# VH-VL binders against Thioredoxin-like protein AAED1, chloroplastic, part 10

Target 1, 196 residues: Thioredoxin-like protein AAED1, chloroplastic, of Arabidopsis thaliana (Mouse-ear cress) (q9zuu2)
Amino acid sequence: AITGASSGAGIGKGTADSLDTVKVLDLRGNEIPISDLWKDRKAVVAFARHFGCVLCRKRAAYLAEKKDVMDASGVALVLIGPGSIDQANTFVEQTKFKGEVYADPNHASYEALEFVSGVSVTFTPKAAMKILESYMEGYRQDWKLSFMKDTVERGGWQQGGILVAGPGKDNISYIRKDKEAGDDPPVEEILKACCA

## First folded at step 24 (VH-VL; from x2 with heavy chain E102W L105E)

Design y6
Fold by ESMFold2, last read:
Structure y6 (fold): chain C 196 residues (1-196), chain A 123 residues (1-123), chain B 106 residues (1-106)
Amino acid sequence: as target 1 above (196 residues)
Amino acid sequence: QVQLVQSGAEVKKPGSSVKVSCKASGYTFTRYYMHWVRQAPGQGLEWMGYINPYSGDTKYNEKFKGRVTITADESTSTAYMELSSLRSEDTAVYYCARDITWFGELTYYMDVWGQGTLVTVSS
Amino acid sequence: EIVLTQSPATLSLSPGERATLSCRASQSVKYMHWYQQKPGQAPRPLIYDASNRATGIPARFSGSGSGTDFTLTISSLEPEDFAVYYCQQYRSYPLTFGQGTKVEIK
């Protein structure tokens, strides 16, 4: 049973059109059309709030715990963050994330997907409780990345989401827009969307 | 517990400089951005800029760029604002104000203010 | 830069009355905050992000609005509420404040 998310064939044609001109950066700085990430394979794409966020690091870890299931189904695990390639490389170095990582320093994918933003959905009691829970589980905020000018100057109040797409540039089968910081779906919901 | 204590009132001549201090206590100084805001007598509030006390990165209101320098000293938990080439219209109360920074993210919401420092510019 | 226009400039009311303060932005803003300032004191945080009361702020204070039009309401004025109220925005730098609305005893 799928809870709290849209799924199904053809769901994302308008969304796919919004992404037509969007590019992201790989870890070497090459521009890549975002739809290339799922044109030839299905992908689970997580959109982080920023690369230093403790809640995003916990989400990355729980998705990576299921990478073997995704691999067995031919599904790529991808993380996109709204920072620079330097911040993305630091994230990979610190977390040892096993999926692919891309940077979107201009927030173009976030805008095209209409992810939520705002102080009132970021600075919440629920998010604070989830941060405490994450600390109890051993996750930590990276304060240097969190204070980097690019994280702060362009507005770190951006929320993220999870997308399941591909194969095929127009084939978006699942979108979840986070309602607030730390709004994680059960991982089983994502596995049903990507991996049956 | 959380407190911002500013240096005392100053009287300055036109063309000189003033440096106002803001000593923080009761919290981790380097984890919260610090704003500076001024208020001319009988007037409203005017944002001057901020500093990240951890990195030293600053942002200034362009109205003051070139005349305002904001610095921070982690070892004393003190932020400073220096305004140069003073003019009569710079007479104001100058406030430091802590941004309630959410895990390194600037919120633009100023939750703790210093008591204010009156700077009077007169010939 | 974004100009915030508060109205009225002065609101003369008696204790127990409802106060309604307006803040209009020259462009749509991302965040609108409200501060209270009493004579000789620094501003006090009141409402953040249009509608959320700061810690320790009584329930008689409420905020609403979005885009360009924002309102602060004090449902039943208490003696300690006679002060100047400022709105403050962020959408882009510089941060700007409204010119203030003075709420005074009639």
Scores: ipSAE 0.005, ipTM 0.537, lowest interface PAE 10.5, mean pLDDT 83
Fold by ESMFold2, last read:
Structure y6 (fold): chain C 196 residues (1-196), chain A 123 residues (1-123), chain B 106 residues (1-106)
Amino acid sequence: as target 1 above (196 residues)
Amino acid sequence: QVQLVQSGAEVKKPGSSVKVSCKASGYTFTRYYMHWVRQAPGQGLEWMGYINPYSGDTKYNEKFKGRVTITADESTSTAYMELSSLRSEDTAVYYCARDITWFGELTYYMDVWGQGTLVTVSS
Amino acid sequence: EIVLTQSPATLSLSPGERATLSCRASQSVKYMHWYQQKPGQAPRPLIYDASNRATGIPARFSGSGSGTDFTLTISSLEPEDFAVYYCQQYRSYPLTFGQGTKVEIK
């Protein structure tokens, strides 16, 4: 009767287990275990589609608007992008993002968290409307970053998500995987997870 | 309104080169990748490569062993494909095709095609 | 290089009949596109990402499949549908096309 995978916890992926070996790069190029970002503090971690994406720049800004609330609750704001250190530094220079920024050039965190990718979830009417709305609010696509070879070849179809974790390496209290480009959760949902 | 208009048919001798042009109109040329695809008589489609017209960055099918050069001229909205050291098996219709690039992101979905350029290689 | 094998090579049918075209990949692919080509014309985009109709494509065209097996279906053939159909993979370079399925009048 029991011919399937009978060893228990080995069936399927646990989110924290999937991240055990994942590292990201700080802006100086040092490798950081991703779980170090929340081992000693709670963190809201946004995963961008890529550093040139207008939708991701708007998300970064809307999360940063709540940084005072996060700071008051002892919660860090972190952004991870799937590009190089140079692309990450350009993002910081252009956006003046108030949180911490890390790069994941090999997409290891995106694969471990099983974030969505694909044409049909990237090129949607809803995403097009969200881009137009973002432009009306003054956000702009960085076409140079968007056309960089590694952005085009590795990150063009990649979606992101939002993670709330810590304190403690295994303490993941919230994860939201974007269903399509521009799929932002209500801010209240994130605040309940980090800062209730 | 979106159009890709290619240069006319050519007859070439083995060992020579051919350069096919593809003039784009009705859209912002530098915001969309351009592919080149060929089709031998009675045969299927074969991808040759693409160019990013903004940066000049290219990707080639290694099958062509460096015989293909793809370029773009932003000021005239024209892409070019040059195939050197021509062989009889290079006789084909050559197409340019626009990638429906979404905000700088390649989709590998070719939504607008040129009319094709017949290149005949004969001695 | 990922090889796409289409079957049948030729499909001889009458208007009003259902056409079923198969595309099999040599290994699992992420996404697949379909194009229609009539004699003397450039290919026309038909289906993108396995199942999404391109702009202006009638509802009688549908695509399905995943992994290695993909299908294009024309629910009721119209006279303008007699053409060659190509599948194209997106996963890795080089981009490759199937050899084509010709749908012709019986």
Scores: ipSAE 0.005, ipTM 0.541, lowest interface PAE 10.7, mean pLDDT 83
Fold by OpenDDE, last read:
Parts: sequence; structure tokens; C-alpha cells
Structure y6 (fold): chain C 196 residues (1-196), chain A 123 residues (1-123), chain B 106 residues (1-106)
Amino acid sequence: as target 1 above (196 residues)
Amino acid sequence: QVQLVQSGAEVKKPGSSVKVSCKASGYTFTRYYMHWVRQAPGQGLEWMGYINPYSGDTKYNEKFKGRVTITADESTSTAYMELSSLRSEDTAVYYCARDITWFGELTYYMDVWGQGTLVTVSS
Amino acid sequence: EIVLTQSPATLSLSPGERATLSCRASQSVKYMHWYQQKPGQAPRPLIYDASNRATGIPARFSGSGSGTDFTLTISSLEPEDFAVYYCQQYRSYPLTFGQGTKVEIK
């Protein structure tokens, strides 16, 4: 079943409560309550469309470039993708992402956060151009990951976003839901949210 | 320029099998999923399943209880739908339809359709 | 499966009139696609994700709706618009279509 999230944005306790029931998988397959990722620390959490997504990889790279700043502020950098553990590991292997990586094969966090999905939000000339720009910058789509069953069966052009949360399970200080593929905020905006 | 061309009409006996082909042109065959949809005479549309031509992964409508097999040949950019144990109620026009796949993701939006293949099952 | 019920089954109108087609889902769906099928032809895409016109579709076609209720509207019918229209959901497998609404000339 394709259980897509609604386009509505619920920010606050309700969203936090929903997230409190969500578990993600670390690279070893351990279940981690997603809220634990920011329970005792502040975290920047990037939600990828999928682990093979070129735009997501670009975002990850941009965030990783600021990891030192985040570290200095005691802020964890986390990436969550809606794929399998194997996909997550492949992502790390390919990108050498220095932050923490978790898999959400059931898209539970995406549903809880009500990230946007749909053809209309991704199938745009702008998105296409952003992809091309990413390629020009040296980033690449991983097609194997992109065509994996767990990724494709979700369908509906799943979008991601960026969350800044913690310390405290209910302390969500920043959320940006991507309106379309490649809808990246300036990194400075993230740094302001997490580390100012 | 994107086009799906299907094989010709078939007349089959009950219990036999039919294999319909769908040749794709004008786009990269392996980058788009292919759906199969049928339509009985005077009736609506019924989704049968899809294939990922890149990986060979398939999804079927369970209604067909394993009678349907969808395959793809990259070398010829052709998708196939085989339906076995044919019944009279399988008489329909069968369509292949391209999913407007975006970088490997299904959209379930069928943007290009073949012309259809009539399969008649009669004793 | 999610059952899509289209209404009316047949809509008899004259050119220039407004056509309103309904598609109701047995459970909530995020979006709906619409297809047009003319006699003897394959379906063609009309509306995707409830409200977006497919490539080449005239502005007189519009879609709306959410949850369980979706609507296709033709603001002013042209002779070439007389056809059968199908809604399609992709919330869950199997993908399903409505039974269709036939827009016919009065």
C-alpha cells in the first residue's frame, strides 16, 4: 500500500507525538526511536527522497561541509532515507557522508512529518533543471538504488525536508518541508536554526 | 515521438495462453515502468500490473492469481504480457501504458498508451 | 481494494455547456488521476494529481478534490470532449479505476 503523507504541516506537540512512535534503523539494523536522535542533543536531520537521489546527495554534501560548525555547537548531523539498511550502507559507502545515517523503509517518519508527495510537486521543469545543475556540479544519481523495490513502491514522488530538533523529544525548533525536488534551503538558514 | 506499439489481435481458446507485446520507442526503455491495463468490451479499465524494465521487478494485481506474467526485453525495448489459463471473461483489449517514471520512481501516472490489443477468448 | 465510484454514469449535454464529473473513493486518497477515452481509442491522460492538466490538455479542463471526493470539470464542452472519463487512484494496490462517466451529446 502506498500510504502517502498529507500535504498538511503539523508543527508542534502533535507532530512530536507522532514522531515519538516512529522507529528508524541504524546501519546495523537496530531500531532507534527517531525522537531519541534529538532527545539528549540537538540535531539537524535531513530527510532524503531516497538514497539514490542526486539532489539528496547534493544536500547531504552541503550539510556535511558544515559538520564542523555543528560539532562545535554540539549538534548532530543526521540523514534519514526511506530505503533499506543496505541502501543506507550503500549511500554511506558511495558518498562517505560523515553524519549519522538511518533507514526508514516504511516511510514512517515521512508520514509523521507529512512530507509532500505527488507528481505535481516533483515533475516540474524547475526540478529537472536542478537535477541538471547537480550533475554539472559533479553529483550523480544512483540508478540502482533508485530502482530498488523498496524505493519505487512508495511512489508518488516522495519529498523530504530538514528538521532541527532537540534537546528534548518535543523540541522541534525548525522544520522545512520540501515543496518540490531540489527545494533546498540555504545552508545558512540551517546553521541559524541549529547553531546560532 | 514517444510511442508504444502493440502486437496484433489474438483469438484464443479457453485454457490457452496469450502473449502480447509492446514495443517502445522514442525514449529510454529502461527508465520508465510499464503498466498493463485491460478493458473488456463496453467495460472500464482494469490494472493488471507493471514491470520495471531495468530490474525486472514486477507487481501484479492479485485478482489474476498468478495467471499474468509481465516481462521486458531491453535489447528490443519490448514489454510483454502473458496471460495463461484464458477464460471467456478475459476477452478484452489489453493496453500497455508507460508510467511517467521520474528517476526510477513510480508515479502511477500513465502518460503514454499503446494502441491496444484485442484478445478474444472463445470456444 | 479502493473502489472508485464515478457519477453520473452518463452525462448528456450540449456543446458549450459545463460538465461536472464526480469520482468518489471508498477511502481517502491523496490524489487522483483522470483519463479520457474516445471511442475506438486508447485512454489518454487528462489530469494528474487531482488538479494538474496533462500535456496538451486545454484549459477548459480542470480537476479538484481531496480525500474521498474528486471532481473533473469541463467549463465549456467542445465537440471533441464527448468521451468517457475515468478516474484512477494510486493510494494502494491494486491500482483501480472508476467505472467511467460517459459524456454524450444531448
Scores: ipSAE 0.028, ipTM 0.632, lowest interface PAE 4.2, mean pLDDT 90
Fold by OpenDDE, fold request of step 26:
Structure y6 (fold): chain C 196 residues (1-196), chain A 123 residues (1-123), chain B 106 residues (1-106)
Amino acid sequence: as target 1 above (196 residues)
Amino acid sequence: QVQLVQSGAEVKKPGSSVKVSCKASGYTFTRYYMHWVRQAPGQGLEWMGYINPYSGDTKYNEKFKGRVTITADESTSTAYMELSSLRSEDTAVYYCARDITWFGELTYYMDVWGQGTLVTVSS
Amino acid sequence: EIVLTQSPATLSLSPGERATLSCRASQSVKYMHWYQQKPGQAPRPLIYDASNRATGIPARFSGSGSGTDFTLTISSLEPEDFAVYYCQQYRSYPLTFGQGTKVEIK
C-alpha cells in the first residue's frame, strides 16, 4: 500500500517520467497517454477513488460548478477514475458530469502519482462525517459500482487527488494528494492554481 | 460554418479498392472523431468505423474483416476511408460523420455529415 | 452486436397528426440517438441521448425511453417531416442503427 499525503506546486523528474508512460482510456476505449491531456492545454485533473464514490461525486460537482471559469480561462476539466470504461460511462450517465472522463483500470496513473492507498485512510472518523454530510446534501454512493471487480481488487481503498497541469507534458503547477477520503481542497485553491 | 465535403462518386470493379476522402472545415479537426457510415440503395445505415484524428486511434466494424482502413491527415483536415476487395454488395453511399472527441463536451452522436459518396461496384 | 428494431416499418399519416415511432434494443442501451433522413440527403441528428433535441430541431420532436425501449414522437406532423427515421445506439461496438421507419403522407 502507498501511504502518505503531500501537496505541492510541482513533481519530480521521476514522477514526470512515470506519467509519461501511463495510458488512460477514453469513454470509447481508446488509449490516451495521460500527459496528452495537458500537452497542448491547461487542465484540472481530478482523480477519483472510484466511479461509485459519493465523495468523488461531490468533488466532481463542485468542480463542475466552476467549469465556466475554467472554460473562460481555456482550462479543461478532467476526471479520471480507477475503473473500467463501463464504470466511467455509468458515472457520466448518473452524474451528468460535463467534463472529460477517463478510466484507468490498471491504476497506473495513481501509482505514478503515488496517491495514497489503504483501509486506514478510507475509514476515518473524519471521512465518515464527510460521507454523512454528502448524503445530507443529496449525493449518493453507487454501491453496484463500488462492488465491481476493479474496485474490489483494490479494496476500495484507493485515494485520489487533484492535478493542475499544462500546457506542456512536464508543466505540473499544482498537485494535491488526498490524505483520506473526502479530503477536498477549497475550490478557490483550485481556481487559484488553474485560472488566476 | 462547419462542413464535411466528400470526394466524388466512384465506379469500381470487383476485387479493386476505393478510397473516399472527407475534408473538414469550420472547426478544429482534431477535436472530433470521424465516423464512416454506408447505406446500400434502399437500405438502412451501417457503421463502418471511426478515427480519432488527434491520437490516430481507430475502431472498425469487424464485419468488414480488415477490408476497411480509416486514416486522417491533420495538415489538410481530411479523413479517408479505404475499402479493399470490393464486392457488388459494397455498392452504397458512403458518409463521413463527426462526433465530438474527448477534447470537448461529452456527446456521442453524429452531428455533422458529409454529403455522401456513391461507390458502385460492378463487373 | 446490439440489434435495434424499429416499428412500424412504415407509418402513413396526414399533416397535423401525431407520429409515434418505436425503437427496441436487443439489450439495454445507455445512449440512443435518432436521425432523420430525407430522400437524396444525408442523415441529420434529431434526438440525442434519448430525449435531447439536436441543434435546430423543432419542439414538435421529442424523444423518450430507457433501457431497451425508446420512442420518437412528432406531436404534429409538418410536410417537411415526412422522411425516414433511424435510431442508433452508442452503447457498444459495433455501433448499430435500426432498420428505419418511413413516415409517409397518407
Scores: ipSAE 0.030, ipTM 0.620, lowest interface PAE 5.1, mean pLDDT 88

Design y6
Fold by OpenDDE, look of step 24:
Structure y6 (fold): chain C 196 residues (1-196), chain A 123 residues (1-123), chain B 106 residues (1-106)
Amino acid sequence: as target 1 above (196 residues)
Amino acid sequence: QVQLVQSGAEVKKPGSSVKVSCKASGYTFTRYYMHWVRQAPGQGLEWMGYINPYSGDTKYNEKFKGRVTITADESTSTAYMELSSLRSEDTAVYYCARDITWFGELTYYMDVWGQGTLVTVSS
Amino acid sequence: EIVLTQSPATLSLSPGERATLSCRASQSVKYMHWYQQKPGQAPRPLIYDASNRATGIPARFSGSGSGTDFTLTISSLEPEDFAVYYCQQYRSYPLTFGQGTKVEIK
């Protein structure tokens, strides 16, 4: 049975069951059951909108800043993005993200977790301001990744979220679904969920 | 002001090709996708395809079976739609329409339209 | 492809009356836009993502719906609202439009 807390809607059994069939790809192209990512360990899993997204890169960065805390607690930092293995590798090369990175080109995990998607949740004044702030802080959109056919066809309007799960496939202790682009929780909230 | 200005009306013979232009102004041309949509006289709207002017990537409606080619010229901020092997059924007003792209992400929301180009195919 | 069926084909109403336009999809769609087209003009955006008014669109226009059923409502028709309205889905390729509903003056 799934035990978890969310900043919004809870995780139901249906969602947990759906996750059991979801596969993601590591950087070498190996299929990994997503639940295996937290089967034997606790993990903070960040779901990106896409690998070129400046807001996602900012999120990845502030999570990475707390990796020492996570490591001390035996918690893995994981990022999953909708895109190809090549896009994932490019992301790692560009950002030097120290956590684990996986690709979900079919958006299977995003569908299973019922993350929000839509133009209205992506193209907002608030999101625009967040983007500007990100740029001011030195983060950059990767336009090449953003304009790749696979990315655009899957919909750049896909939102992500943050999951804290494990040990145990059904042990989901935290989920936060982004309401719109740039909807980042305080990092302290994540640390409380994973490492307190 | 954001504007799309299309080329003038065309009269073509069956079997020939037509190339319609769409000149964009008032915005960064390469940061927005461009759609092409046509409308036969008295009929509805039909999506033909789009182009990413930055990468040149295209997507087409398979209904046209390779007869349509969409291109873009960054230096002139102009998109083109070429339709070959013209038939009488291709008689329509052809529109270019900008996708309100958000940082390279398609929204499929066509916020600005050209004035349309009438293409008449007749023997 | 996803087929969008709009109803009615023609809606004859007087100024000041409420107009309700339907768009039904052949399969569930998460994303729907609406466009207005006046005679001799290009279409213009009206509603995006089922319920959001485009820039400059009056409050009398509203959109609702999910799944397979979507509705455009004009609370009180103005003379300039007599036009053809199209719904458009972007869930899957090819992008498709409804056949349109003509709102005409009674």
Scores: ipSAE 0.097, ipTM 0.720, lowest interface PAE 2.8, mean pLDDT 90
Fold by OpenDDE, fold request of step 26:
Structure y6 (fold): chain C 196 residues (1-196), chain A 123 residues (1-123), chain B 106 residues (1-106)
Amino acid sequence: as target 1 above (196 residues)
Amino acid sequence: QVQLVQSGAEVKKPGSSVKVSCKASGYTFTRYYMHWVRQAPGQGLEWMGYINPYSGDTKYNEKFKGRVTITADESTSTAYMELSSLRSEDTAVYYCARDITWFGELTYYMDVWGQGTLVTVSS
Amino acid sequence: EIVLTQSPATLSLSPGERATLSCRASQSVKYMHWYQQKPGQAPRPLIYDASNRATGIPARFSGSGSGTDFTLTISSLEPEDFAVYYCQQYRSYPLTFGQGTKVEIK
């Protein structure tokens, strides 16, 4: 699987096909085809490691800071997490994330997108430094969410990524798969992909 | 159950070094950071540093100015703390403490502690 | 470093009484941990992130606070609660602890 950032015509079609049957849940528990999130609009979709992850929360925050730019461009900001609807709601309550939030309790989108997973990509010196930075900046991990049974059972080694897609189900223009925890792209890279 | 068992008490001369061990059991050793904290007699707690047993990554309290070395042995699930150039002021009980470490992230919440190791530095 | 000042140094109370312990930080911190230590024993976790009880900690223990001021409260002291309590910050390196508050029997 390709890790890091990739963009261009043709990359999106294969990825789109893999997501064709994937459903996510909105905050009310409705099943939504994931591709519907960018069917009629362009969207920046951030995939979190889990809803309690400090690094994920930092990512959500720096994306949210650019929401006005996204809005001006008609681009939706979306966050997907591999947890329950309750975890998603808790995330919104705690972080006040202004974008759309969806839950993927079955991890179907993560599997389809072949996001990286493993201890080796979580326990890295770089990740440790990123964690330090996040703490210095005032971000904190939510331990309650981390203690949830479904999160614990998952193993805690799942990585996320960022997708820019739409309008059109097959129009995936940007994919960045995190190589390790805290592997965040510069926000300018995302803005270039979605809003340039 | 999760346990941390430390080595026995030490008596050392000034200028010498001491190496304290902390054997972990009841959990996957490499999935949790390990802190070291000391406590002088009748005093409070002082953080010395931590190690990621998986990567070997360490962070130290700069107060010790390079005198402290924290290591880990995965094969024996044992963490070590070595303090060199010992002074009388280094007389203390030394603790290892596990970081709750969720998903490879430090929380700095020490949920399990060893029983402590008394190190006495005297001429 | 961030200095944590706990007060009072010693709190003398009887079983059944309410205990209020203060921890003040020299700089603003978002969260604080609390530990309990009994004589001859290692510290054990009590409260994490200012207000969350650690596993197995009775409901009589509670934490609150933000910014520079944090409080640990024991609503009704039990005999086993007489110990030294430490606050700990993780806002910046080095991690630091307060000097402790000793809760002793009156």
Scores: ipSAE 0.023, ipTM 0.558, lowest interface PAE 5.6, mean pLDDT 89
Fold by ESMFold2, fold request of step 26:
Structure y6 (fold): chain C 196 residues (1-196), chain A 123 residues (1-123), chain B 106 residues (1-106)
Amino acid sequence: as target 1 above (196 residues)
Amino acid sequence: QVQLVQSGAEVKKPGSSVKVSCKASGYTFTRYYMHWVRQAPGQGLEWMGYINPYSGDTKYNEKFKGRVTITADESTSTAYMELSSLRSEDTAVYYCARDITWFGELTYYMDVWGQGTLVTVSS
Amino acid sequence: EIVLTQSPATLSLSPGERATLSCRASQSVKYMHWYQQKPGQAPRPLIYDASNRATGIPARFSGSGSGTDFTLTISSLEPEDFAVYYCQQYRSYPLTFGQGTKVEIK
């Protein structure tokens, strides 16, 4: 379960309520209520900055390395990106990500979860260092995806986060909102939340 | 035909500097990192650093930090290594070597090497 | 810095014999690669990531090992195999090479 301001404006229950009307698209374009992704199973849901982001591709790879632990615990691995279905399919083709992938072209889930956005949290010294680190490890930015019309028109400064939820539409047990680009939690923190 | 062609041998005085060039051909220059490795006469190999020719980003062996500068010119597909404040101990053959990057994994494997450039430091 | 110790320093053998070259790291490494160098030439890539033959490398060359202990094996030496062999690692910077094993004709 979520811990926090139990009497506040719903950092636990308000988060679930904010998602009630949010829908995402699968890779074939079918509209899916976002809470359906964890209604019948627990899921680790990673929210990418955008589908071309090198830091998000590195995070996706690190989470996928633990998919066998998640599978053994009955936990799904899900990635949501704020782009089109075409961008999502390109991401899957390029990265070979083993989890489920969904698109949120209208940023509805990002707005509902109040993920951070802005130039000042995108271009930080820490993010630049992590980008260099990722490039040295062989990860690459997809510049075509990064500069596609809807990425730049919808704001390339969107940050993401990680959610652990389910089973049950209202059961959100962990949420982490990235403070800036490249703000990765240790994967063990996520495993403790989903699979301990 | 992937090829790295280096500049010719040089004789330098102590305290001076040397700049060795490495011209790449047969592949997309900016796709692959470029390493510099040296070998003193009769001795083993010593890694000096690398450059990402796309971004210009570098990493240096701390042993040489402050004396070595690695650069790249995308328009000519040429990497450069400059070593300053030369000492007799810097007499060596200097190699450029291309890194190969695996999908999702960086291995620091040097798959193509230049022919080497002998730099002799003597008075 | 990670130190690679190759043994033996010199291996004197005849054509047709099996050569076994060792590379020991001072601590566990992430990647281990092998290179061959003949006199007056640049190093030639041989084995990458412990056991994978580089393009064009004959089947008589094989690599094995993990952690701190790695081995290069030449199953039946040919005259062209008399050279110096270097191992190279990455776990952390700087990248380092072993001191080399010279395989020479007996």
Scores: ipSAE 0.000, ipTM 0.425, lowest interface PAE 19.0, mean pLDDT 82
Fold by ESMFold2, last read:
Structure y6 (fold): chain C 196 residues (1-196), chain A 123 residues (1-123), chain B 106 residues (1-106)
Amino acid sequence: as target 1 above (196 residues)
Amino acid sequence: QVQLVQSGAEVKKPGSSVKVSCKASGYTFTRYYMHWVRQAPGQGLEWMGYINPYSGDTKYNEKFKGRVTITADESTSTAYMELSSLRSEDTAVYYCARDITWFGELTYYMDVWGQGTLVTVSS
Amino acid sequence: EIVLTQSPATLSLSPGERATLSCRASQSVKYMHWYQQKPGQAPRPLIYDASNRATGIPARFSGSGSGTDFTLTISSLEPEDFAVYYCQQYRSYPLTFGQGTKVEIK
């Protein structure tokens, strides 16, 4: 299966309404309405499959390499992962990610945004090849986080995506739902959406 | 290639215990979860539980909790299932089955099965 | 616990005929796995996530469905297709299988 940029710009107020009651946790455990992350600024929000995922760590790193461009455009870089605050803190500690990190232990944002899930979209030969490529580039799966009970029992086959939103709670200009594990867009697509 | 070889058939008396082994070969044992599934004669399949051979963590079907112990020995690449306080209704073929675990993520897709071990409980 | 109800219990058909096997879940399960089991053998994977054939499974096998209703179809039965077929859910613990549909040739 060929993956590509099937998600489009122009997501409207209906998607923003589905997020109205969604909250995420900051690294200290405070509940934050998810829309507050882009209320007063534009943000690029990456939704990870889980905090131990090598493919998600590679995506986080390649977005972080563009953080100076995002900062110059007034755009925040945010990562949300399904899991606990402790898992999120471990991710930050291990990766030194320069953006903001939030936890969504209930998967509320993933459900509201209707991200893809399933064994057939996680377990693919293409994803396996991308993992090998990531290892050659020096990225590593965190096996401890990957085997954590919360990750395993809530379905590690959850996919993520990328959202560009703000300023303004209702202003969602781009959403991309990953079709399978490792379904990365070209970085130029993200920069066009956030920083054109 | 990838192979799961189970211990031989056993005949047991009610009230005793049985321990079935499942030796893995052809892959990295600690990277894949192992399930245990049983099948009574002429009946369907019943999931008993799994083990993560890396951490030793287990999950059991509540029907069997208290009677089933699943263990793994990394040094021999062998998983074990022990069922205690045997009853006649425990007569079944017991299978080990590998979860095709995706880089530490459980998929519940059992791609390789052992040949099965018949346990007969009779007096 | 999620109950999977397969129907019919037995399907008696001739080679070349189309077989349609149903699996209904007691609540939405999103996706379903299917296994084939021949007499005296361990089950083997057949279909994963409702519609994807496992490695080495011929094109005459197909799966469909979503939510609570899932179907396995064998478009043209071959003599080697005599077996019991099981559906399996993975939405919640415990993992459960359907009771099976026996496909009899003749």
Scores: ipSAE 0.006, ipTM 0.574, lowest interface PAE 9.3, mean pLDDT 83

